VH-VL binders against a2bn08. Designs and how they scored, part 58

Target 1, 238 residues: a2bn08
Amino acid sequence: MAEARLQRLLRVYVLDTSALTDTRLRSLLGSGSLDEAVRRFAELIASVRIAYGVEVYMPPTVYEEARRFLLSNGVTVQSFEALAAWITIKPPTRHEIRIPASIVRDYVEEVRARLARGLRVAEEHVRRAFEAGGLYAAETASREARREKLGAIIRGLRERYREATRHGMLDSVEDLDAVLLALEVRGVLVSNDEGVRRFAEALGVISIDPPKFISVLQGLLRHSKTGGVAREEAHSTS
Key: E = the ipSAE of ESMFold2; O = the ipSAE of OpenDDE; V2 = 0.75 times the mean of E and O plus 0.25 times the DockQ between their complexes.

## First folded at step 19 (VH-VL; framework fv_emapalumab)

Design y12 (at its last look DockQ between E and O 0.66; V2 from the best seeds 0.00; counts 0 for: pae E 2.4 > 2)
Fold by ESMFold2, look of step 19:
Structure y12 (fold): chain C 238 residues (1-238), chain A 120 residues (1-120), chain B 111 residues (1-111)
Amino acid sequence: as target 1 above (238 residues)
Amino acid sequence: EVQLLESGGGLVQPGGSLRLSCAASGFTFDDYAMSWVRQAPGKGLEWVSAIKGSGGFKYYADSVKGRFTISRDNSKNTLYLQMNSLRAEDTAVYYCARDYRVLDYYFDYWGQGTLVTVSS
Amino acid sequence: NFMLTQPHSVSESPGKTVTISCTRSSKDIADDYVQWYQQRPGSSPTTVIYEDNQRPSGVPDRFSGSIDSSSNSASLTISGLKTEDEADYYCQSYDYSDLVVFGGGTKLTVL
């Protein structure tokens, strides 16, 4: 069981979209552009696959989401395809995957509570708009000032609603597919989304964030190169 | 009648480990989220950790994340807190609390508490 | 993360009314429920107000809770103050980043 857990930590990973779109990727890969970062990421994945048999998976839904994002942000088709060549695109077998009913019950309860809090946020911002209407009556404020105030209230509503209902929650089918695939292949999920990681961990899936993933893979290659060099030097000098 | 009874507190050295237990009775344990809340001597209440009814969803205060592990055994109606890498600031009475509704954190029943002292 | 700030102590005579404030440092207090707990010396906390202004069964109706959005605060009001109300009082709230926060507590002295 310890050996199987070590093998999962070293061998099988499932990426969600954040693993390819995390803004820290360029810095962590020593790159001046996102396109260069994607190429270096491809090299990293290829290197650990060749040296250690590390497998990297992605569901088709996540793959398409990541592709749209990267190509829209200056990544060339050639760079993206170089990365994709080292990623196994596999849909989770949704009809065969089992999830404990109690986990689903907990999730449904959380959704219900968040919807109720979102309604309270909306009610408060309606009250703010009503009060603002009295303060910015036409005789005392310009039409431009009234429009700006209303726009600010609407932006505040949207921000608070998102915080109340979606922040830190698994809320997309792409994220669910990544979790299900990680469960199916007994892989480590790579994500920077707290809600996605919490859901995965509730199902017994180990998760790490993208910076940690990069660091682990780089560390594997440094160990391999350092160990090989040290062993070769000791052999040749004895 | 809802009852929560903590146990497992005691004296431990810094860097040491301790496991707290909370025995629950008088309600359907699996239906409720549970929390640990602590109170340092002469100080106020501080939330530590929560766990949903399934035992799968777990939440931690930043001050304990990575050091403490909350768990539950629904077949034994027991909540646990595994505390590792203990520090002097972890010295407190630890309460087991029932959360009536998840995410609202309304703690409607509390245990009597168990004292944890971290001192060298 | 946010903080809930309470006065360290308040005092008032029996029969009078006291109000304990609980000010939230960030985000709108009206968006998230506030609970109030009473703790007598040597005892576990007990709930006196939940969901801003609701009383659990057995809590006297002289305890009430309210929210003031203009000061971003919650208040616990105890009317007809009795000597048995002498205790520490804590407000508590949360946000959806899974953070549960208690106020620092208020010592109520009944003279």
Scores: ipSAE 0.506, ipTM 0.779, lowest interface PAE 2.4, mean pLDDT 87
Fold by OpenDDE, look of step 19:
Structure y12 (fold): chain C 238 residues (1-238), chain A 120 residues (1-120), chain B 111 residues (1-111)
Amino acid sequence: as target 1 above (238 residues)
Amino acid sequence: EVQLLESGGGLVQPGGSLRLSCAASGFTFDDYAMSWVRQAPGKGLEWVSAIKGSGGFKYYADSVKGRFTISRDNSKNTLYLQMNSLRAEDTAVYYCARDYRVLDYYFDYWGQGTLVTVSS
Amino acid sequence: NFMLTQPHSVSESPGKTVTISCTRSSKDIADDYVQWYQQRPGSSPTTVIYEDNQRPSGVPDRFSGSIDSSSNSASLTISGLKTEDEADYYCQSYDYSDLVVFGGGTKLTVL
């Protein structure tokens, strides 16, 4: 019964990049392709806009990133434009937005910790490389084998370094813009990034993940259809 | 001297709620992150939740996510844990701990703990 | 997500040296710092090692920490074992997803 937190029908939403790139969106929208999913999403946003006045916002930085991603992954320009037509592109007024110094302090502390973790990851990979390149391995391994081994070490380093320094943290200006815009317009942030959502929460911004967002919009439309049928039945019996 | 004193533990039925408090003294409270760590009877330590100095950044273990809420009142030097939808497996001594960060954080001070028993 | 695995129990005579291992299940043990906590019967935990090998003030130099990347393990070593060292010992590290992870604990008995 704890689920009934009265979803305050929030009418204003701000999307970050993850809101459009979430892999679950295809399934939620019943689409076989990303292009079809984008078209269905556009229709959904259009419907709730017209019926309930729902507003969807996106910072320009997020818009450009999303555009690049979607077009590179098989979404047609036509489908993308159909979606964009229902999204308000607005930059946050950065110079007027205040962030508490205590939040900045906590964020700086986190950045420092993450940088330290990155350094440890790098040191470990240097050690591994040194051990792998030992004199004995160099004499027996072909140039190709050495190259492959080095490549594997570098790939491992990149992956672990990224995880140590970026995962679960606000690490892009695009995501920051989304949070700031949500704060400014008093909207709900839509994101699947835990780091972004945590930062939003710290600023008092409510956030939901993309599946919940889709569910909310679909639910809104279902309730409107039932209310309209009840009104038509009431008028026909009178 | 740094002191942490937990309170609010007791007996509660499954599905019930309880609020724990931790009174801190002997240091600048808002400069430090704080954590809750619990220990079931005869079992090991389990991290539950953490909150940074500002109170804005909150972290939860998967086992309590959606049920527990961590908060703090820096004006009162007090840490809180609101526990809802309690389960038998939540039965434990709950410790508050100060998180000290140099590069990464560790627990440098611990309270004496407060016992929470969830039983029908 | 990762787990930290400790032996359930270890025992040794007074004056001897004992080592407690803590093995990480995934990723490298060196990626994150390891801490060690002592818990005596009926008491709250206390920190004995932080950041792999650092000792808090008041902790005897008999306690030391180390990391072994080859076995993906951390170790707590107690030299000159005393009766007062009888306790449960927990290792702890960090993961972004879990934030804080404890080992299962090791009961040290001083024979």
Scores: ipSAE 0.618, ipTM 0.836, lowest interface PAE 0.8, mean pLDDT 90
ESMFold2 (binder alone), look of step 19: mean pLDDT 92; pTM 0.941

Design y13 (at its last look DockQ between E and O 0.76; V2 from the best seeds 0.59)
Fold by ESMFold2, look of step 19:
Structure y13 (fold): chain C 238 residues (1-238), chain A 120 residues (1-120), chain B 111 residues (1-111)
Amino acid sequence: as target 1 above (238 residues)
Amino acid sequence: EVQLLESGGGLVQPGGSLRLSCAASGFTFDDYAMSWVRQAPGKGLEWVSSIKGSGGFKYYADSVKGRFTISRDNSKNTLYLQMNSLRAEDTAVYYCARHEGVRDYYFDYWGQGTLVTVSS
Amino acid sequence: NFMLTQPHSVSESPGKTVTISCTRSSKDIADDYVQWYQQRPGSSPTTVIYEDDQRPSGVPDRFSGSIDSSSNSASLTISGLKTEDEADYYCQSYDYKDLWVFGGGTKLTVL
């Protein structure tokens, strides 16, 4: 099974949303606009599919999330659909996929620890608000100054709470679907999210970031190994 | 009584490899996250790598990413650190440390350490 | 990418009180728990304070920890100083970006 695993690592990839929404997409593909970058990405994926049989998968949940993001950021429907034509949209078979109980146990313990830290953040920001009330009492500060100080404390609470509870953790069903699909198809997960990649690695899924993914695909095309007969048949069918 | 015993340290040339082991006893090993923490001669403590109880979730300091691999064998109550592409700055005493249960930010037990020297 | 800064050394006489500071460079010290470790010469580290101000079982109550938000620092205070307290002391904090970060260490000398 080592040879089959290696062959899939060379040929099978699963994208999470970050693979399409990475803010560096334009520079990664040498494009002046996001719309042009998406078109070049589509051409890249099409070319490696035709030349080497490279398969690129995406769950429907990730597909819809990526579509909304790209269309909202100046990508035309035409460009997005050109990309999607070369990606296999497939839901993970969730009820058939098995995850070791020990991995789930570790995840539950992590969630519990993060909830406890979130409570600490909230308690400390309540203390800060109480202390600020003493420094910004009505006799020493204007109503506007007090409102602005409270707003700053609340913004700090929200930011720190998010960091304590959500940063670096798999916390969306879209990202879970990408991991599960990669596990199911024994493919390489493409993601820039450390929490998503860590969860995938815990299940034995290999992961790479989007710059590495693009580099790998470009390298395959630069060093074409396909014979004339195979290349000719691929051209005639595309 | 919780016991952590490191082994596998020694002298290695730059670019070489070593595997460290930490034998654990006195607790249910699988229930605890474990770490490697190192201390260069005359220097302070530096976290290196951590692994959760299942052996699936792994964490690395930036200075060792891509060169070091943490693992555990829960059937043998043993923590490992595979160190590749060793550099002079990896010279240190390497400690095995246990995380306190759900308070994963706190190391409650430490081993005696094993010395790794990277020198030509 | 934050740092924890400690004084390089401190000294005090037996029976007196010493305070070791730990200042965080880029985020509020109070937002994340601070731990303190003691390392006697030739020995492994041991925990003397966790979660800012909690003592593990067996740590004398002359060790105490505190947080000062106004100076953005944590402090380890050792009262009734004994010669056995002569050691290096490290503060440590955790953050989901930088993970386990140690201070540079403070050598405590008891004269």
Scores: ipSAE 0.557, ipTM 0.797, lowest interface PAE 1.9, mean pLDDT 87
Fold by OpenDDE, look of step 19:
Structure y13 (fold): chain C 238 residues (1-238), chain A 120 residues (1-120), chain B 111 residues (1-111)
Amino acid sequence: as target 1 above (238 residues)
Amino acid sequence: EVQLLESGGGLVQPGGSLRLSCAASGFTFDDYAMSWVRQAPGKGLEWVSSIKGSGGFKYYADSVKGRFTISRDNSKNTLYLQMNSLRAEDTAVYYCARHEGVRDYYFDYWGQGTLVTVSS
Amino acid sequence: NFMLTQPHSVSESPGKTVTISCTRSSKDIADDYVQWYQQRPGSSPTTVIYEDDQRPSGVPDRFSGSIDSSSNSASLTISGLKTEDEADYYCQSYDYKDLWVFGGGTKLTVL
């Protein structure tokens, strides 16, 4: 039973959105474009599916997000469909999945801490705006200059606020679905998000980053070719 | 009174392994995140690893990631640090420290530390 | 990644006031709380300031913390300096990216 479980863990993978949007995928797959990378990825998944029975899953929420992203970034519908053909879309059974209350508690504490930090960032930006916008400087500045300055402050606030509140945290339902699905199917989660991976670990879900995932799949195919040549040589000498 | 007592330090060769323990008393252990902080001889403080109360959420410094594993047994009120593939630069006094209960951004109590020496 | 920079050493006579600075290399010092730890020779660190300017129970009111956004720095001020204040002082802050970060420490000598 333990061996069977281990074998299953090595054969079942769940992808979050970052698994398909990772910028390193192009280089790993030897592609010049995102469209080509997606096609190569589809071929890779197809090959390992056929050869080793590897299963790749994705929640519907992740699928839609990935679809939107890839198509908006120059991936053709044909390439995307080629990839999708080898991915099993499955929602996690949310109502049956149990999360330890201790994990929920820790998560709530983290959320609270991040909200507080976000507020501090906002307060600091208000202070800066107040100091920079001294009423007197506003009278001499052109409408355009004021608009530009305000725009810069807002952009800075957005960036810092996002960094303060979202970095390293599970912050989307799509990512949650991926973790829950991985838990349910007893699969390996593929993600480059540290917050998602940390949450997965807390639930006992094994996770790997997209480069490692690609390496594992490519490795499987390399070993299958060497085993086949050894069998053909053994049959020709007998 | 809050008490933290480190143990398990000693002399180890490069590439070796060591497991540190921190026994906690005087507070509800599982309500608090815990950390390991180290100090090389004559050097400053360096954060090593942290773990939340549940034991599920773990954090590591880049310098120890992949080599060290933090864990806790809440039933025994004990914090652990498994150190593998030890290097000379890991030589330090290792302190266990408690985070405050509501926020994890600082350390309010420290142990006395245990010395780890990595040398050939 | 951010770093916290402290002076290597400071010295002052008993009864005087000393200030130790802690400068953040990136982002705003005010984004995250700063703490200060005291470490006497041969002893473990103890918290003397938390959340920029708060004192734990048992820490004398001679110790105070402040933040200066203009210089992107935090400061620990010790008034009425005593011989027992001779120690290493470390500032510390937190970021979700860099996690827990300590300054390099400052050795305070009471002359």
Scores: ipSAE 0.515, ipTM 0.823, lowest interface PAE 1.0, mean pLDDT 90
ESMFold2 (binder alone), look of step 19: mean pLDDT 92; pTM 0.941

Design z11 (at its last look DockQ between E and O 0.01; V2 from the best seeds 0.00; counts 0 for: pae E 16.6 > 2, placed apart)
Fold by OpenDDE, look of step 19:
Structure z11 (fold): chain C 238 residues (1-238), chain A 120 residues (1-120), chain B 111 residues (1-111)
Amino acid sequence: as target 1 above (238 residues)
Amino acid sequence: EVQLLESGGGLVQPGGSLRLSCAASGFTFDDYAMSWVRQAPGKGLEWVSSISGSGGSKYYADSVKGRFTISRDNSKNTLYLQMNSLRAEDTAVYYCARHEGVRDYYFDYWGQGTLVTVSS
Amino acid sequence: NFMLTQPHSVSESPGKTVTISCTRSSKDIADDYVQWYQQRPGSSPTTVIYEDDQRPSGVPDRFSGSIDSSSNSASLTISGLKTEDEADYYCQSYDSSDLWVFGGGTKLTVL
């Protein structure tokens, strides 16, 4: 029963949005464009489905997000549909899934800590902006130069604030759905988001990054071809 | 005291050209971006064009893009607007205005304006 | 592209309070600063409010600006209305795509 469970885990995958938007996928798939990468990805999934019964799932929320992203970035409808044909869209059964209270508590503590960090980042940038706009700096710089400097401070604030509050944390319902679906179907979560993967781990969900996922699928196909040649050679020597 | 004085307006035929000037005084001219804003007779204000303090960046309203050219000579404290291929709808008082603001630009000082009339 | 919509005209008696609205057609009114310009008959525009609610030096405290995100509008309020306040008033804002945009203007008549 344990071995059968393990085998199933290796055959079922759940994709979050990052699995389809990872910039490394193009290189791994040998594609010159995102559109070509999507087509090649579709072919890869199709091949492993047929050969090994690999199942790939995606929550509807992730699907919509991915669709919007890919189509807005030059992927054709045809290519996208080719990929979608081999992905099972399934919502997690949220009302039946239980999350341990300890995980919820830890998450709340993390959110609080991050909010506090965000506030500190904001305060620091307000101080910097004030200093940058001080009388002494204003006397030597053009109005435009000062504005540019302020703009830079604001951009810096946004970046650091995001890093302090959201980076490395489960911060979207789409990603949550992916984790929950993986839990429900007892599959492997494919994500390049560290926060999502940590949350998944806390729930006992196995996760891999998109490059590893591609490597696993390609590896499966390589082994199937070698097994077929060995069988043909065995029949020719009988 | 900040002063902006427009000149160069007049009567011109459709398809003609005109060059406006704005003489600035009372402030460090190259520290400020400048704009042209126009107002047709009995109508509202319409932004036309803007130029950065250094003159490196230029912006145009869609209505004048390709026909008007904004420029400046910081050594002369003067803003210019070269208007080509003039149309009847270009008839307006043209104001030069100084930019100010921290995040978003607004116009803190305005000239008295110069009238441009495009009529056959 | 967005538009700023103002009423064509407003009128009120001296000593009263009048409010002129400026409604943005798209995006949040609070995303970009709103300014207000006064133009008396035969004169060039002058700034009366900048950055939503700031008054330039020399502008009376009777003039105030506000932003209402719920209605996606800015407002210029003039209290203690005087005859000298009779003018056209224009709101103005900025957008990264449309750059500088003016409202259609409001004619204020002091009765």
Scores: ipSAE 0.024, ipTM 0.545, lowest interface PAE 4.2, mean pLDDT 88
Fold by ESMFold2, look of step 19:
Structure z11 (fold): chain C 238 residues (1-238), chain A 120 residues (1-120), chain B 111 residues (1-111)
Amino acid sequence: as target 1 above (238 residues)
Amino acid sequence: EVQLLESGGGLVQPGGSLRLSCAASGFTFDDYAMSWVRQAPGKGLEWVSSISGSGGSKYYADSVKGRFTISRDNSKNTLYLQMNSLRAEDTAVYYCARHEGVRDYYFDYWGQGTLVTVSS
Amino acid sequence: NFMLTQPHSVSESPGKTVTISCTRSSKDIADDYVQWYQQRPGSSPTTVIYEDDQRPSGVPDRFSGSIDSSSNSASLTISGLKTEDEADYYCQSYDSSDLWVFGGGTKLTVL
């Protein structure tokens, strides 16, 4: 009963795709397969909803992305549907959600800085390609050797460009939808993505990672009482 | 005319606290990220902390993490640095610096600086 | 973290050319833009070069910047030296993991 106040404060959660596709899901739920982990996740969500009224939301964009991933990785439709039955699938009301202009400006500034750094990486690799072309002039080196060197330069460019521009940034519509929904429903965002969580927290959305989320839900069920109260479905943790 | 005017420096004992202010004028303050950069007597420039235009993102050098807090009040066009648990090595002139708005990786305007001296 | 290393001092006569180096300890110098700041005695810093080789409006064309990946360094070159160029010069770079890093500074003396 000591948990009642905490339960009121932590009643609404919004899942990002990573909360369903996290490679640690099997271990977090004590399962030998991903299909079993999804079933146990469904049981966990159902149990906390029944016992404490905890609501779990997901945007349709995240839902479809997660569905494709899970079904492609050995999860049965029955297991996925069992999970989906306990998740409220709701689009964010994008045209009515308001974000402070300064937060959007900060995001644009970050994108601009990353694009400028990416351009710098490209310029350096153009220089490397030009110099390599001189060393591998067609008259003195095989065409295969020249192509191999060019390929190495392009692979280096791609690697450095990705490091300079994409690491730690919110860059997908699905992830944005999860953040917007969490803002709209005043829920806690569940995500393992650093960029998604940083953006959400800048908007005042509380976020936790999937291990913490699972731990919180399991902890709630350990403190529940089942004596004279019948429940249609209750999930016990070991 | 862009102006950045630091204040709040002075003499303080080790372990003490100070709050620096930087009054900004001549530009739309909340459009720009801001930084504190310090310079110990006879030494070079050292970045201390930065804050985004909205105040939503804050960054700190390892040497000041946990002791210094950057903040801003966009309604007053003022940047702040709260310095706690001050040490002798924090003795420096502290500059307020504005990031260039489109290319925010460099500082295009600097204040005059305010001297912080940490000594017994 | 990376460091930017500059010579402690350089000297040259008026009308001559001087080059100040800025060597990066890790990662490629080309990965992040290099800026150069001038600080005259008793004054605040001002930008003389941004984005490796770009000159802000009002900075004389005798200031130029470059980078060299083979030595992993940036350079500030000042030609046609004038007495007013006597100052401390700092290179600076940015990295999202290391944030804002300054070189140790170089004192330029115009003889």
Scores: ipSAE 0.000, ipTM 0.436, lowest interface PAE 16.6, mean pLDDT 84
ESMFold2 (binder alone), look of step 19: mean pLDDT 92; pTM 0.941

